# VHH binders against B3 domain-containing protein At5g26805, part 15

Target 1, 156 residues: B3 domain-containing protein At5g26805, of Arabidopsis thaliana (Mouse-ear cress) (q3e922)
Amino acid sequence: MIKSLFYTFLQTKHQEESNNSRDPNYPLFPQEIEIRPIAYFPWEIIKTLTTDEIISKFQLPMEKIRDTMLRHASEEDIYRTKFMSCETNILVKDLDTNTIHQGKLWKHPCENNFALRESWIEEFVKRRRLVVGMVVGMYWDFEACMFCFSVLDGRQ
Key: E = the ipSAE of ESMFold2; O = the ipSAE of OpenDDE; V2 = 0.75 times the mean of E and O plus 0.25 times the DockQ between their complexes.

## First folded at step 7 (VHH; framework vhh_5j56_2)

Design x5 (from x1 with A102K R105S E110F; at its last look DockQ between E and O 0.02; V2 from the best seeds 0.00; counts 0 for: pae O 11.8 > 2, unsure alone 62.3 < 65, placed apart)
Fold by OpenDDE, look of step 7:
Formats: C-alpha cells, structure tokens, sequence
Structure x5 (fold): chain B 156 residues (1-156), chain A 123 residues (1-123)
C-alpha cells in the first residue's frame, strides 16, 4: 500500500468550531492517506476455458469482436474485406510471457462466434499448459493492432 | 445466380452412414472457393439448425455443432464446386431434410439454399 501524505484543505470539525478559520496561517496538518490504486481492468473479454476450447479452438463472441477490433470499422469495410467469411490473420500478445503469436480468426457461419485457430493449441494451450476452468482475459490494443492475452486465474 | 443442389440422401439403418453432396453452380464471375458452405437440417416440427461449415478461403477451416461433432465430417473439392458431408453413426434423431447453403461473404448469414435432400434413419 502506497502511503502518501495528503494535505487536506478541508477544515476539521474542530477547526470549524474554532472561530480561527479565517487565519491565513492556519497550520495544515499533513494526514497520511492510504492511496488505493484504482484497479485498472483492461480486459474486454473474460472467459472460463471450456473443454472444447482446450482441445480445439478459442471462441470469441461476435459482439466482442465488433466491440474491440471492429469498433471503428465501417460496415462497408467489413463487407468489402469479407471479414465475416474469410480467415483473418491476427496477432496475439501473451502478456504473461511477453511473446507475440500469429493466429487466424475465422467467423463461424452458423453461429455468432469467431474462432481463433492454428496457434491456439500449440502456442497457448500446450505452451502455457492451459486447462479447463482457467480464466483468461483478452483485450484489443488499437495502437499495436493486436490482442493482448493473459491468464487471470488458475496460473500454474 | 448461384444454385446449390444437394444429393445423397436416403433411408439408412441406425448406425449406418451416408455421404451428402452439395454442388454449386453460378453465373459468370462466381468463384466457389471464395465462399464458405454450410450444412443445415430441419426435422418435422423443428427449427432449422446448423450442423457444419467449411470456409472457402484460407486453410479450409471447419466447424461442427455439438450434435454432430465426431460423427459428421465436412470437406470440399473446389475443382468440382462440391462440398461433402460424411455422416457416420447415424441416429433416428438425425432424420431430417438436409440443406446446404452459401455464405454471403458480407454477413455471417447465407444467401443461397439448396432444395434439400431427405435423410431418414430408421430400423
């Protein structure tokens, strides 16, 4: 816990009761305030890994893809690029190991899900020894133009 | 205009196998390999459900519904403009009209459907 000295300009109740509130030389007593870091939750996608994901592919809901990597894409661009029917090469940064991996994103034609293929099993499931029940997080880094990945719970 | 024609349906005993074919034909400019093809089925009184799909581009990625995973296999021959559905270990609950469809390449939906082929699994 980071302890910071905070000078409160707020008159303590005792100071309010003392008619000396107008004294420009009112001694400000430094109070030690515990600054709790604001928990930064960058994760846009949080998932508990299923059996299917461990043995086959990582599923990304359509709405999450639209809200992340396609957030600023026009509908026309999405159509023009055939994003919904073609495999798209993407990069995934593993934040835990500080490594970058190439994968393919493919839209399931019959479901509202994308699938991360090719690299998922070899470069994530096996490499990181992922198992069912682990919680993983992902978010899209617009600056780097890649997904960021981390195991949030169940780290071995 | 793209046309899809299914074939290969029929009557089979439980535990049997069938292979369905979906042949695509189109007007000038139609490139079969650019489109994903999906297999669907509709049983009497039930809604149409997606079973399997295969992408046109890339490495031919395949997907399966949980209901057919491990039993059905989708494949394609782009030279023949054909997609196949190998159905093994068929069950009575697999009885339905089976349809193939082509993706729009714009949306996650399908814009062309075949007329369907009947599959009946009965002892």
Amino acid sequence: as target 1 above (156 residues)
Amino acid sequence: QVQLVESGGGLVQPGGSLRLSCVASGASGFTFSRYAIGWFRQAPGKEREGLSSISGSGGGSTSYSDSVKGRFTISRDNAKNTVYLQMNSLKPEDTAVYYCAKDTSYWSGFDYWGQGTQVTVSS
Scores: ipSAE 0.000, ipTM 0.248, lowest interface PAE 11.8, mean pLDDT 82
Fold by ESMFold2, look of step 7:
Structure x5 (fold): chain B 156 residues (1-156), chain A 123 residues (1-123)
Amino acid sequence: as target 1 above (156 residues)
Amino acid sequence: QVQLVESGGGLVQPGGSLRLSCVASGASGFTFSRYAIGWFRQAPGKEREGLSSISGSGGGSTSYSDSVKGRFTISRDNAKNTVYLQMNSLKPEDTAVYYCAKDTSYWSGFDYWGQGTQVTVSS
């Protein structure tokens, strides 16, 4: 379950080892609670896939792109991308298959969203047989200049 | 301005091998070792396909598409400002123009491209 997964990631390191087969309400201990910024988990973006994402495009809110890919961009560069049409070819690494794939990152000038378009359906939805309700994660690898992707909860 | 030049393409029989080179040259302040370099290809009538990449620092983390992993090997020689793509077990479907690419910043994706080198695999 998605609720159980998020609760488990907020528990102590020792309690994370027993996520699905143990009592999810295992008592929290202050000394064992990891309350660190998202940066300690690989996933900077976590999404539950919707019908639109299975049919059309993978939506990425501006704040998610700002917090990941654009984290080191100047405020002027971010301003320009927010108010201008932006189309960029990027690579996305599928960590589950250890393969790279095309991504076309696009933003309409007046929308507060980016999207992976065109190749998202072929390179991910069809290839990985993604369905509504799956949970995926992404983060930006600055050394490799690409997003990294994984299916975090694939129960159909 | 930084420039990328591909070389090493040509005609080869199925099952053969080629080694492509991507040599970078450019403006002062360019530090080749900090850039990720990717190899891409485009066959006539098809969209550009990402094949492999190598990260900038260190020995270079490498990644491959399913279509080439196990057959192609990317490597870099930062002293020569060069990235290589060793292509083994070539197939007719590998026929394409091959490009190397880098980003103009760490966040822009691969937005700068060489002119390409033709690889043709035929009997």
Scores: ipSAE 0.291, ipTM 0.691, lowest interface PAE 4.0, mean pLDDT 75
ESMFold2 (binder alone), look of step 7: mean pLDDT 77; pTM 0.776

Design x6 (from w5 with G26E F27S T28S F29G S30F S31T G32F S33D R105A S108D; at its last look DockQ between E and O 0.51; V2 from the best seeds 0.00; counts 0 for: DG spot H108, pae O 3.5 > 2, framework grips, unsure alone 61.0 < 65)
Fold by OpenDDE, look of step 7:
Structure x6 (fold): chain B 156 residues (1-156), chain A 123 residues (1-123)
Amino acid sequence: as target 1 above (156 residues)
Amino acid sequence: QVQLVESGGGLVQPGGSLRLSCVASESSGFTFDRYAIGWFRQAPGKEREGLSSISGSGGGSTSYSDSVKGRFTISRDNAKNTVYLQMNSLKPEDTAVYYCAADTAYWDGEDYWGQGTQVTVSS
């Protein structure tokens, strides 16, 4: 349990009764508050790695891409991604190793899913020694404009 | 369901021109101007690639792949439910089956594809 010191500016009832609210020297008493870890379920994508993903490409569901990278995309950008350039450069942050990797997200015109091809094998599968059956997670960081990646289960 | 039919393909010599048409069938509730239309091609042994797109509304914003930029021009006639691809300065490497596809920017459904039209550029 992470104990954090929370300084509440809220005057306790006792302090309201005793202390003139105008005293700039109001002693801030640190209260030890048990911060319950907010279970951050940040993962938008959770996948068990398949054989194909280990040897070829990491598949990203279209819906997830739409709801993340393309959530605020212009009509033009959507058309570009669907009809013109099936490839876009993306950044992927490996949270486990605190490293950033450049990759290409590709969508085949006849397929619904996107695929991370370039850099996936070398910078993730090999580098992290990913194997079939491992569970990985990804989410889009809107502030950093990149995917975040982590191995959730099967960590060697 | 939207049906797309491509036409205008054929045999042409290098440096020649072709004009492809993509006609969308009218169905109940179908509004042509809501659909962006894209042209694609697939050469033997190659993956299908996007060539050009035109938006449905807003004056028809257009986009081109680097491979066809400056040579191909996409346009549309909403009154005829038709999109055109003017192909100039054709090259042998342009030989492929050409497809049109329709989609909305809103991801509200499946992409609609035509059956394709063969374009052959050969001396």
Scores: ipSAE 0.037, ipTM 0.443, lowest interface PAE 3.5, mean pLDDT 82
Fold by ESMFold2, look of step 7:
Structure x6 (fold): chain B 156 residues (1-156), chain A 123 residues (1-123)
Amino acid sequence: as target 1 above (156 residues)
Amino acid sequence: QVQLVESGGGLVQPGGSLRLSCVASESSGFTFDRYAIGWFRQAPGKEREGLSSISGSGGGSTSYSDSVKGRFTISRDNAKNTVYLQMNSLKPEDTAVYYCAADTAYWDGEDYWGQGTQVTVSS
């Protein structure tokens, strides 16, 4: 549908600039225009929701957190996150609803994953009525110091 | 592959002290200093809890959980490939199986765990 919208936009601009063919019968049928933009795929974390994500927690792989939030962490701090439990507040922006939510990010020292626990259930699963099989995406916005979230595929 | 063996557990009275040892071994090319070592415990019916860590790579820096700060001290003796956990002012809630674990900062590295040693704090 983006291609059809793009064609409509171009036609309107042409009509404004030339203004030499105000024919009410001018055919404005949509035509497919090949567009090859620079690939924009910001999602650093893409997950198909499982039962555990719907019931308990949203897992965030250690490698992805290290590559994003902890990109500049020292080796000593990385060891501490591997051996110490931690809980910290983070912000998550839901891009689909344009709302910002607080999440509690948790790390179990025996697991190689961070997780959003109760806050994920309350602020996302229940609020958005998420179900198993939906695909969600997240990326870290360094300027805003928050995650950005979207449902990428809501089909079962 | 690294093998870890904990020892030094036992029965102790509240307020008492105990020293745990974690001895590491590997067949060849072993560089104990590279491994960060952490102490953990697990009480019946509870999740495993991280207690303390000491870094590798010549840093030697230490970290402690709030539950044990001021009572427990981690140290290492690289000549003996050993990490210690000195536990003072022990409480009944410290009763658990205590484990040591070794890891590097490498993303693909495997964690190595000991078999655990029982610590029981009871009157």
Scores: ipSAE 0.263, ipTM 0.648, lowest interface PAE 3.1, mean pLDDT 77
ESMFold2 (binder alone), look of step 7: mean pLDDT 77; pTM 0.786

## First folded at step 9 (VHH; framework vhh_5j56_2)

Design y1 (from x1 with S55N G56P R105E; at its last look DockQ between E and O 0.58; V2 from the best seeds 0.00; counts 0 for: pae E 7.9 > 2, unsure alone 63.1 < 65)
Fold by OpenDDE, look of step 9:
Structure y1 (fold): chain B 156 residues (1-156), chain A 123 residues (1-123)
Amino acid sequence: as target 1 above (156 residues)
Amino acid sequence: QVQLVESGGGLVQPGGSLRLSCVASGASGFTFSRYAIGWFRQAPGKEREGLSSINPSGGGSTSYSDSVKGRFTISRDNAKNTVYLQMNSLKPEDTAVYYCAADTEYWSGEDYWGQGTQVTVSS
């Protein structure tokens, strides 16, 4: 926890009532305020788009999926996803356009990563005209229960 | 490391049955009951697909793909470190190499695979 000294220039009501004299030289007492570090980098996933991602699928790290959208999944659902290659519906908020898109997350049995396939191509690559070399970011919003997406570099 | 060995494959006529076995072995401290086991198959020119899974002994739940539901049954014998796949009402489209895979109950991300066993359904 970063402790920062904040100088409150506003007299508390109690101080206003007690200080009969508008002494312009009233001592400013520094108050220690715990400032929660603003997570400067909300992006959990940062990727430079490859040819495969533009043409075929967008890959998401298994650990990130497990620790986010599947965090509260039942054991049965987890193994179904892993062994049965069941598709999972997800929501993705495009922060750049302020739109929400439905996607299907899939895991190949022989791959550790999850993948967005057709939905990625239609809802993002084509719609946003994504090209190789662009940098994109994603993170999970626990409150909204959806991924947030943005193009970080290479905005046309 | 966990080793898996599939057996029980072969040639069978349409409508026939086979029982596959997957035997797991590991180093000292290996606890089979902690592993989830899944059955997969891969036909020529097709991607590997999941067919069925059985959870560790704590849950014992089973899952089946739509393609095999009602025909295939997965079971486990923890005393023998073995998972079985009973396959009934076999069809020509069931022809493939069948694989078993193991994962820990913690979903460690590391999967162990067997070498596979050939199943051929033909008249």
Scores: ipSAE 0.472, ipTM 0.737, lowest interface PAE 0.9, mean pLDDT 86
Fold by ESMFold2, look of step 9:
Structure y1 (fold): chain B 156 residues (1-156), chain A 123 residues (1-123)
Amino acid sequence: as target 1 above (156 residues)
Amino acid sequence: QVQLVESGGGLVQPGGSLRLSCVASGASGFTFSRYAIGWFRQAPGKEREGLSSINPSGGGSTSYSDSVKGRFTISRDNAKNTVYLQMNSLKPEDTAVYYCAADTEYWSGEDYWGQGTQVTVSS
C-alpha cells in the first residue's frame, strides 16, 4: 500500500508538469521520471522449500556468494574456501516482518555451496513457520551489506 | 588429465611425526608447477576437512587451517612433481585418510584427487 500510493502520487505530480492542458479524465502517464514497477522483483535466489530446508539447512550457491558478499575479497582469499571449512556471521533482513536476523554461514570444502544451518532453522523456519512447498527469495543488498529475504509464494 | 598418488601414511604414537608425499603425473605437456595443491583429510563419520594448500610456483604461498597451523608444513618440489605434508606433534584426532588435490594454476574449478593414505595416531 505505501509503495503504491507513493508511486501514484509521484506519477500524478509529474503528469501535471508534462501536460500542456489539464483534463481530469486523462489517464496518468509518467513521462519525466524514473518510476520502477510496483512489482519489484530483485530475487537472485529463488527456492521452493523441500524437506531438507525445513529440517536441516538453506544452501546458497557459491557463485552467488562470490558475486555479492565476497565481491571485494582477494582471489587468494576466495580460493582458500576450496580447501578449508569456513564459517562467518551474516545478516539477513526479513522484508515481510521488517526484522534483521543473524545467520552463521558455513562452507564445506570442495562443495559449491555455502549453507545456513541451525540459524536458518531457528531464525526462519521456526519463527516464520515455513513448510515444504513455500517459495522464498533472497537477494544481496550492497548498501546495507546483508541479504534480504521474503516468502514469495506461501501456498501449501 | 592429472593423477595424484599419496604415500607415507601409517601408525604413529601421539606426539610423533609423519611426512606425506603426493606425487603428480599427467599427459605430455603436463607442467606440475602450474598446479595448486591442497591436503585434505576425512575420518569415518566426519566431513572432509581442508588442511593446507600451496599455490603454483612464482610465489609458492601457503595456507593452513587453524586445526593444523604450527604443526603441519606443506612444501613442494617441482623437479620431482611432488608436494609434501610434514606432520608434527600428531594427536589422536589427526587420525584420518589423507588426500591431496590439485587445481590448475588459475583455479578453474576442475579438481583432481588422489586415492588417499591412512594415518593413525594411537598409543
Scores: ipSAE 0.012, ipTM 0.357, lowest interface PAE 7.9, mean pLDDT 75
ESMFold2 (binder alone), look of step 9: mean pLDDT 78; pTM 0.792

Design y2 (from x1 with W107P; at its last look DockQ between E and O 0.48; V2 from the best seeds 0.00; counts 0 for: pae E 6.7 > 2, unsure alone 63.8 < 65)
Fold by OpenDDE, look of step 9:
Structure y2 (fold): chain B 156 residues (1-156), chain A 123 residues (1-123)
Amino acid sequence: as target 1 above (156 residues)
Amino acid sequence: QVQLVESGGGLVQPGGSLRLSCVASGASGFTFSRYAIGWFRQAPGKEREGLSSISGSGGGSTSYSDSVKGRFTISRDNAKNTVYLQMNSLKPEDTAVYYCAADTRYPSGEDYWGQGTQVTVSS
C-alpha cells in the first residue's frame, strides 16, 4: 500500500471559524492518505458470458492465444493451429478461489477461436455457478505458464 | 483481398496419384510469400479436415495430418503464386472436395478460401 501525503487545502467549517482563513501562514496539516494504486487491469480477455458459453464452451480468441500461450511457438506450430485440429492441456488459475484447474483447449481449423469445452463446464460454470451476463476476465501468466481467471462482475 | 483457385482434382484409381494446385491472386501489393497456405478436405457428411500446411517463405515449415503423412507432400512456388499438394497412394477414403486456404501469421486476418476441387478415388 502506497502511503501518500495529501495536503487538504479545504478547511473544515470549524477550522474556518476558528482560524483566520486569510492567514498566509495557516499550517497545512498533511494527512496520510492511502492511495490505492489504479488497479492494473491485466485482463487480456474480458467477456460477458453468453448462453452458449454457459452450456457449451468458452471461446478464446486466436489472436490472444497467439500473443500469449503461443507467443514463442515455432512457425510450424502456429500453422498447425491454423490448419490442423489440435488439442492442448492448459492450466487455469481461478484467482477468486485460489485454485488451479486443468483444462483442454481445442482448436478446429474451421474455427477462428480456441475453445474450452467440458473442462470449462465442470471446473468453472458448475463449480463457480456462473450464469449468463456475468463478466469474466482471463490473462496469461507468462511466469507460471497458465491462464488466470476471475469473475469481474456478477454474483460470485 | 486474396483469391484462391484450386485445380488438379479428378477421378483416380486406388493407389494412384494426383497433384493439386492452388493459385493465389491479389490486388496491387499482394505478396504471396506472406501467406501460409493450407490444404483441407471435406467428404460428404463429414467435417472439414486439415491435411497440410506450408509457411510463406520458400522452403518454410510444413505440417501434415496423421491421415496423410507419408503420402501427401505440400510445396510452393512463390514465383508462380502457387502451392501444390502431391497426393500419392490414394485411397477411397481420400474422396472429398479439396480446398486451399491462405492466412498470415501476424496479424491473422480474414481467411481466404478457394472453391474447392473434387477428388474421387474409386476402382
Scores: ipSAE 0.038, ipTM 0.347, lowest interface PAE 4.1, mean pLDDT 82
Fold by ESMFold2, look of step 9:
Order: C-alpha cells, then structure tokens, then sequence
Structure y2 (fold): chain B 156 residues (1-156), chain A 123 residues (1-123)
C-alpha cells in the first residue's frame, strides 16, 4: 500500500505541462494526492539498512530493547546489559512471509546498541535479499514474546 | 561529574590473589549508594570484557560473568564510597588492565570510568 501511493505521487511529479499544447491534445489538470495516515503503525524500531548490517549484524537501539523486551527486567538484568557481556535467544517473526526465525541478541558493555548476530545474515539478509538502503521495521509482541519484522520500503 | 580511581593492581604469580579497590567521588549532592558499579578488564589487542557488578538500589545484589564466577568476589562499602574486587586463583589469562565503571542512567551522561589498574599474572 505504501509503495503504491509512492508510485502514484512520483508519476505525478514527473508530469509536466507543455507550452505548445492545446486543450484537446494536452490536458492541463492539477494533480494533488493526499496520503492518509495509517490507522495502525506499530513499528517501534525503524531502520535504514547500512553496509555493516548487510555484511555482519543488525543493530537494535538499547533504549528500544529496554522499552520492549526488557521492560520488566530486574535491575540486575539491566546492569548486566550495561556492565557485562550478554547473549540471549529470541524469536523474530517475518510478517511479510509469515515465518518465524531464531536469532541471538547480543550486547557488549562498550557498545550502545544490542545486535542480532549469527543467523541474521542467513535468516534475513540472504533469505530476503536485503540490500543497503532498504527500510525495515520491528516491534515487540508481548503476548507472543517475539519481535515482528517487516520490510517497509524496498520490497516487491 | 563522578570520578573513579582504581588501585590494588600489580604483579602476582599464578594461583595468587589480589584485591582491587574502586574509590568514587563527585560534586555536591553525589550519592554513591545510588550507583551500580561494575568491574571490567581489557587485555592488549582484545575487546573490553565485563566481569562483575553490584547494585546500589537492590541491597547490594551481585552478578558475575562465567569467566570469573567462583574466583572473584565484588563488594561495596558505601561509607567509604568504595567497591572492591577480590580476585583469587588468578591465571595468566587474567592479565589485563582492570577498570571500574558507574551506571550513567541519569540524563546528563554516559558511564563513568576509572583510568584502570594493571594486573599481571606471570612468573
């Protein structure tokens, strides 16, 4: 849906009036398209993919992980993510393909972000043919205890 | 805003022990007991590794990495603004610069770090 609205708006932008046209041959219509906001926009993390993410790992902002997966974590668990290395298994549902994938979420104390490591390249970059510049979204489903993933821009 | 100074490092034989200290100070209104304190180490050419932490608000709850669990003990003395790391059964692999750090969940900052103290385990 978002892709369709973008194409319509882009095509309108590339149209130009001709000084040589007459009314029967070259219609002169103003075109204005108003995009309505999406009624539900669940994405807590929206990211344009970088070279590092295509080659190595998907980085997730620490504050977003704290607000989602770690919302009810004990103070000891939070301190561990800030002062010690940690790794944990998570599930990520790809909403575009309706498939569930296992990932490892990792945090080192000297880094500001969490990262999906190990299977990120195989399960997402290679499988989905992700490239630099694509925009992806993620949100945490508290009932299912997993992240939900979608390609928001750059998909077919 | 917060200043941390490590001490107690040195040269020790394998199997030996050392006790590190991390003394904290700050501007007026500094309350040491509110800060979580952690110990870290970094060997040359390696990334920094977290070792242990002790909470301020949880009554002194402690956590340890698997690499030091059972050998290292963290403790704090809030009256002295000091956190200790007792290191026993030291191995050559424990050779590194050891740092303490304080939690920077306050709006104005990142983690506060000391300058480090060298620990060398060898003959």
Amino acid sequence: as target 1 above (156 residues)
Amino acid sequence: QVQLVESGGGLVQPGGSLRLSCVASGASGFTFSRYAIGWFRQAPGKEREGLSSISGSGGGSTSYSDSVKGRFTISRDNAKNTVYLQMNSLKPEDTAVYYCAADTRYPSGEDYWGQGTQVTVSS
Scores: ipSAE 0.014, ipTM 0.359, lowest interface PAE 6.7, mean pLDDT 74
ESMFold2 (binder alone), look of step 9: mean pLDDT 79; pTM 0.803

Design y3 (from x1 with R105W W107S S108G G109E E110Y; at its last look DockQ between E and O 0.03; V2 from the best seeds 0.00; counts 0 for: pae E 15.8 > 2, placed apart)
Fold by OpenDDE, look of step 9:
Structure y3 (fold): chain B 156 residues (1-156), chain A 123 residues (1-123)
Amino acid sequence: as target 1 above (156 residues)
Amino acid sequence: QVQLVESGGGLVQPGGSLRLSCVASGASGFTFSRYAIGWFRQAPGKEREGLSSISGSGGGSTSYSDSVKGRFTISRDNAKNTVYLQMNSLKPEDTAVYYCAADTWYSGEYDYWGQGTQVTVSS
């Protein structure tokens, strides 16, 4: 829960009744307001599934990986772990079925793409009967250190 | 335009081995190492499934589907513009037409496909 200090410029009705509302020197007290994160569309990745994604791999942009899994990783750690050259084990939570799946993230030869290949076909495409044209979403859960997956549009 | 030609398919007994080859050719300026190569198969009445892939560069990163993991091995020889699929411990369920595909990784799709080679596993 993000605690933010909010300066209430508006006097509560009680304050208006108790305090001489006409005092230009009314002290503004900071109130701690729990800002419920505006439910930003939690989906960092929204994709319409292509033929390649159905038969081979699910692609993840480098930028999204950097902004999620690697957000707090040092450059040294990235090199040490050979993140860019080796397959990396990741967890994916299927929100629709409330199940957790292991996947392997593999870097494309091109700098801008990762791919989920191993287990993607069996654990997602086949299991969920994914087809071309379905819209799927993914986001990174920083607390659980895993991706969350859901089918957003299409025949379930 | 890239052309892919598969070879090495045939009839084999259960438990046997086959080695498939995929040879790539292209017009002037063709650089084989720029392409990731994947193997696919399609059995009669079934959908095409991805089996294995190998990157063009960067040490030859490989991936495998669960169905072939531990039995199949993908490799490449860039000097020969060839990718291989060593298939061991073959099962009747492995009977299918096997396809090679090339991916530039830029399009998000496999851009080029071979004609396929038949693999039949039967006693």
Scores: ipSAE 0.015, ipTM 0.275, lowest interface PAE 8.2, mean pLDDT 82
Fold by ESMFold2, look of step 9:
Structure y3 (fold): chain B 156 residues (1-156), chain A 123 residues (1-123)
Amino acid sequence: as target 1 above (156 residues)
Amino acid sequence: QVQLVESGGGLVQPGGSLRLSCVASGASGFTFSRYAIGWFRQAPGKEREGLSSISGSGGGSTSYSDSVKGRFTISRDNAKNTVYLQMNSLKPEDTAVYYCAADTWYSGEYDYWGQGTQVTVSS
């Protein structure tokens, strides 16, 4: 799967060459044909995996969930999630393997994060051999009603 | 069935301290260390507010809301089936009924709640 190029509307030749030479995480290299492309970058949530995510659960910031999955939710419902348990079943499509996985997105009232807990360890961490330091991306597909997942940087 | 009983509430001056206790019990096979415990409060006319939580394992990972971080400390003693909330630097806005609740296996569902204990911060 070909990763997205970063969008650069005002990129100069000098700055573009510097950016690409200092980004070893993608198979993106400066070339005459690739200078100043319109970058496709759908990732609404980008996260470097931590120890807790490898051992226990995948945490998603409340602000990011509000901006994606809950973008159309009422202000009243979002306000109430700050002090109540919140749980919903979701689907996550792994774009790298073209597989769909079921999970449960959960929030503890005293935490500022949602967590993907039910199948995260078995179906992502173990299946994909995820380790601390890998960078993953997610975005919400409103038409399919699911998150889309990819490993953006497998460097540990 | 798990039972939770709060204690330690009362009247205290602004700037003072209180320690709340949440004691858990259950039927045969009950294992307290499998439960995360959260503390909540509710003042008259307000919605219930989550304050703090502590994980069920002996490692005791903790979380705090911004309203109490730095002033309140949660801890647990699994041998006594008890979770504590040490409340320091109390303010009048901390006046509320305080509840503990048990989070079964970190599912995010609080299955069991205590009856509450009143805390009043006033001169």
Scores: ipSAE 0.000, ipTM 0.122, lowest interface PAE 15.8, mean pLDDT 72
ESMFold2 (binder alone), look of step 9: mean pLDDT 84; pTM 0.853

Design y4 (from p9 with F27A T28S F29G S30F S31T G32F; at its last look DockQ between E and O 0.08; V2 from the best seeds 0.00; counts 0 for: pae E 10.5 > 2, placed apart)
Fold by ESMFold2, look of step 9:
Order: structure tokens, then C-alpha cells, then sequence
Structure y4 (fold): chain B 156 residues (1-156), chain A 124 residues (1-124)
């Protein structure tokens, strides 16, 4: 179902962008469309945006980071992450706009959550006009060493 | 490279207090505030247990395991390249070798640095 959601999302956005079928001047010929069948990406993280994420930071539970970005990390590395501060610069590719953005993934030593902060509000919430109730998806691309992001359901 | 030296261990009675120190040093360009510091302990025949940590971004954020929360306090003095572990209300089960460890903050270092350990014995 995750692949179906991704395909449907891309199809819907193209239809919204190019849907002009009621216009008498609408082109009758097939429009060239970029299709990436090999880019079926199962979403590892699916999240409905909350108020805190719209006003402050995008939260990622430690379990989700462990299951994605750190999936191949050693047991010792995971154990240390539990008890020590963890902060790193990461890249996030917005698959919908084909743009790459820098984020800071950060975990407070007294919390069990990671968060994208600093540029999350400017680079995603404001730029994409994200609102509470939208559903977003993310996965970690090990070849590119970055998260990939998309808006899956644009409620509101 | 980073060198860590623990001190302040010893013999103490149950209910007593002890303050451990972890002094860090390094080569030219060593910046202590970039390192997160954690305290760990290991009793004979037991697994190493993480106790407390303090962030390396100068904010001084701390975390504690449930076994020591409320009894132990971690702090750092970046001017002295030192992290402290104040241990109060000590119990016989706190008897162990205590280690400090440094990790480059933000997390991403391929090397962790460990001290040699200091013995803490809680006995009547």
C-alpha cells in the first residue's frame, strides 16, 4: 500500500498541475511525463503533522531513527546513542520538488526523540505551506546518505 | 587523540557521597566542549552499565539511567576540561569500577575514548 500511495500521490499532483480537460483549448495529444517506475519507495516513516511540528520541530522517535538511518549500526553505537547527545547535519531530499535541503537531526540527552530543527520551519513548513493534519512520508536512502521526503496526503 | 583520567574513587560507607572527576586532554586543536561525556560502571561478572551523560554542544544537557536518577548528578567545567559525577546516597550495589567515555559531539565519531577506570567500593 505504501507503493500505491506514492504512485497515487504523484499521479494526483500531475493531474492537478496539468488538469485542464474542461478547457476547450486543452491539448488532445499525450503530454510527455517523467515516469520513474524504479522509484517505488516503501515509506519507512509515515506521520500526520501535529501542531508542534508546524510551529517548532519535526519529531522522530528513537525507534524510527534506529529502524531507518541506524538500521546497520552496531549494538554498541545504539547503546551509546541512548545515553549521549546526538546531533548531526543531514540532507533531506524533497521528492515532490526534486530539491535537497540541509537539516539538523538532534537528540536531547534527556529525551528519547530525535528532531529536525533550525531550518525545518523555513525549508519545509513555510516553503511547502504545510499544515496540521497533512501526512508526510520519509525513508532513508543508503546510497545517497540522505532522507527522502514527500507529502502523501494534503489534508486541510 | 583524547586522553581521559578518572579520579575520586575509593571506599565509602552506605548512604555516603563521593565525587568522581574525569579530566580530558588532547593534542593541539582539542576542543573539550565538542565532546559528549558519559559515565559508565562495571561490577565483576556484570555487563557494563551506562549511568549518565552530558552533551558536548556547550548546553550542558544531561541524562541519567533509572538506577541512579535522583542520586547522581553529572556536570562539566569546560575551562578545566573536566566532567564530574556527584554520587549521593550510595548503596552497596553501586560498588564497581567507574569509567568515563568521550564521544565527539555531534554524534558521528568513529572513535570513542575511554578512561582507565576508578574503583568505588560501598561497604560497611
Amino acid sequence: as target 1 above (156 residues)
Amino acid sequence: QVQLVESGGGLVQPGGSLRLSCVASGASGFTFSRYAIGWFRQAPGKEREGLSSISGSGGGYTSYSDSVKGRFTISRDNAKNTVYLQMNSLKPEDTAVYYCAADLYPYGSTEDYWGQGTQVTVSS
Scores: ipSAE 0.006, ipTM 0.153, lowest interface PAE 10.5, mean pLDDT 73
Fold by OpenDDE, look of step 9:
Structure y4 (fold): chain B 156 residues (1-156), chain A 124 residues (1-124)
Amino acid sequence: as target 1 above (156 residues)
Amino acid sequence: QVQLVESGGGLVQPGGSLRLSCVASGASGFTFSRYAIGWFRQAPGKEREGLSSISGSGGGYTSYSDSVKGRFTISRDNAKNTVYLQMNSLKPEDTAVYYCAADLYPYGSTEDYWGQGTQVTVSS
């Protein structure tokens, strides 16, 4: 627990009412505020890369996609994603290299996950020389409307 | 648990029509109108593909794959717990086993229920 001393310069209304004396030397009592570090876990998806992910496709959970990039999708579009084959263009920012990549997110109606296929292989696996066992992270940037990607553990 | 039973399949000539039915049944408390229903097909040696879907709430939303758009029409009768697929202008390429699936989305269920399928054969 990081204890930070905050000097409250704001005189409480009670102190203003009681001490009419603008004493410039009014002792500022440091208040110890317990700052709970907000552990910001930015990564919504953390995966250890498998052989299949290196050679074929990177899977994204359907729930994560619906809660992020499809959050504002029409009800009709949501039903389509469930019962129809779906392909959509996405942007992925590689935070490690500060580059943006275009990808195609695909979903088969009989599968629960979305998948990046060829674009994942070309723009990430090959380009970044990803190998089995590396840990990667992804999250959706709502402001930029793109996924953010980083290698969290492994040989860069 | 929801049970789905497809019917209406058969042999038809090219250019012909068929109407498939998907009847849903469930245990006590089953509310058919809550389920979205989709039609799928699987041809020999091919992957199962989605053809059409209809939302649970009154059927306000329908969808069609490009392969069947303009030829197939999905509808539902909630009083009969049935979804229909009217198939017109049938082609040999439409030959497959046709399946219906039910889903409670967006009501929180991720479980899909499938029928056993009905064979459709389009041949001269």
Scores: ipSAE 0.358, ipTM 0.670, lowest interface PAE 1.2, mean pLDDT 85
ESMFold2 (binder alone), look of step 9: mean pLDDT 81; pTM 0.823

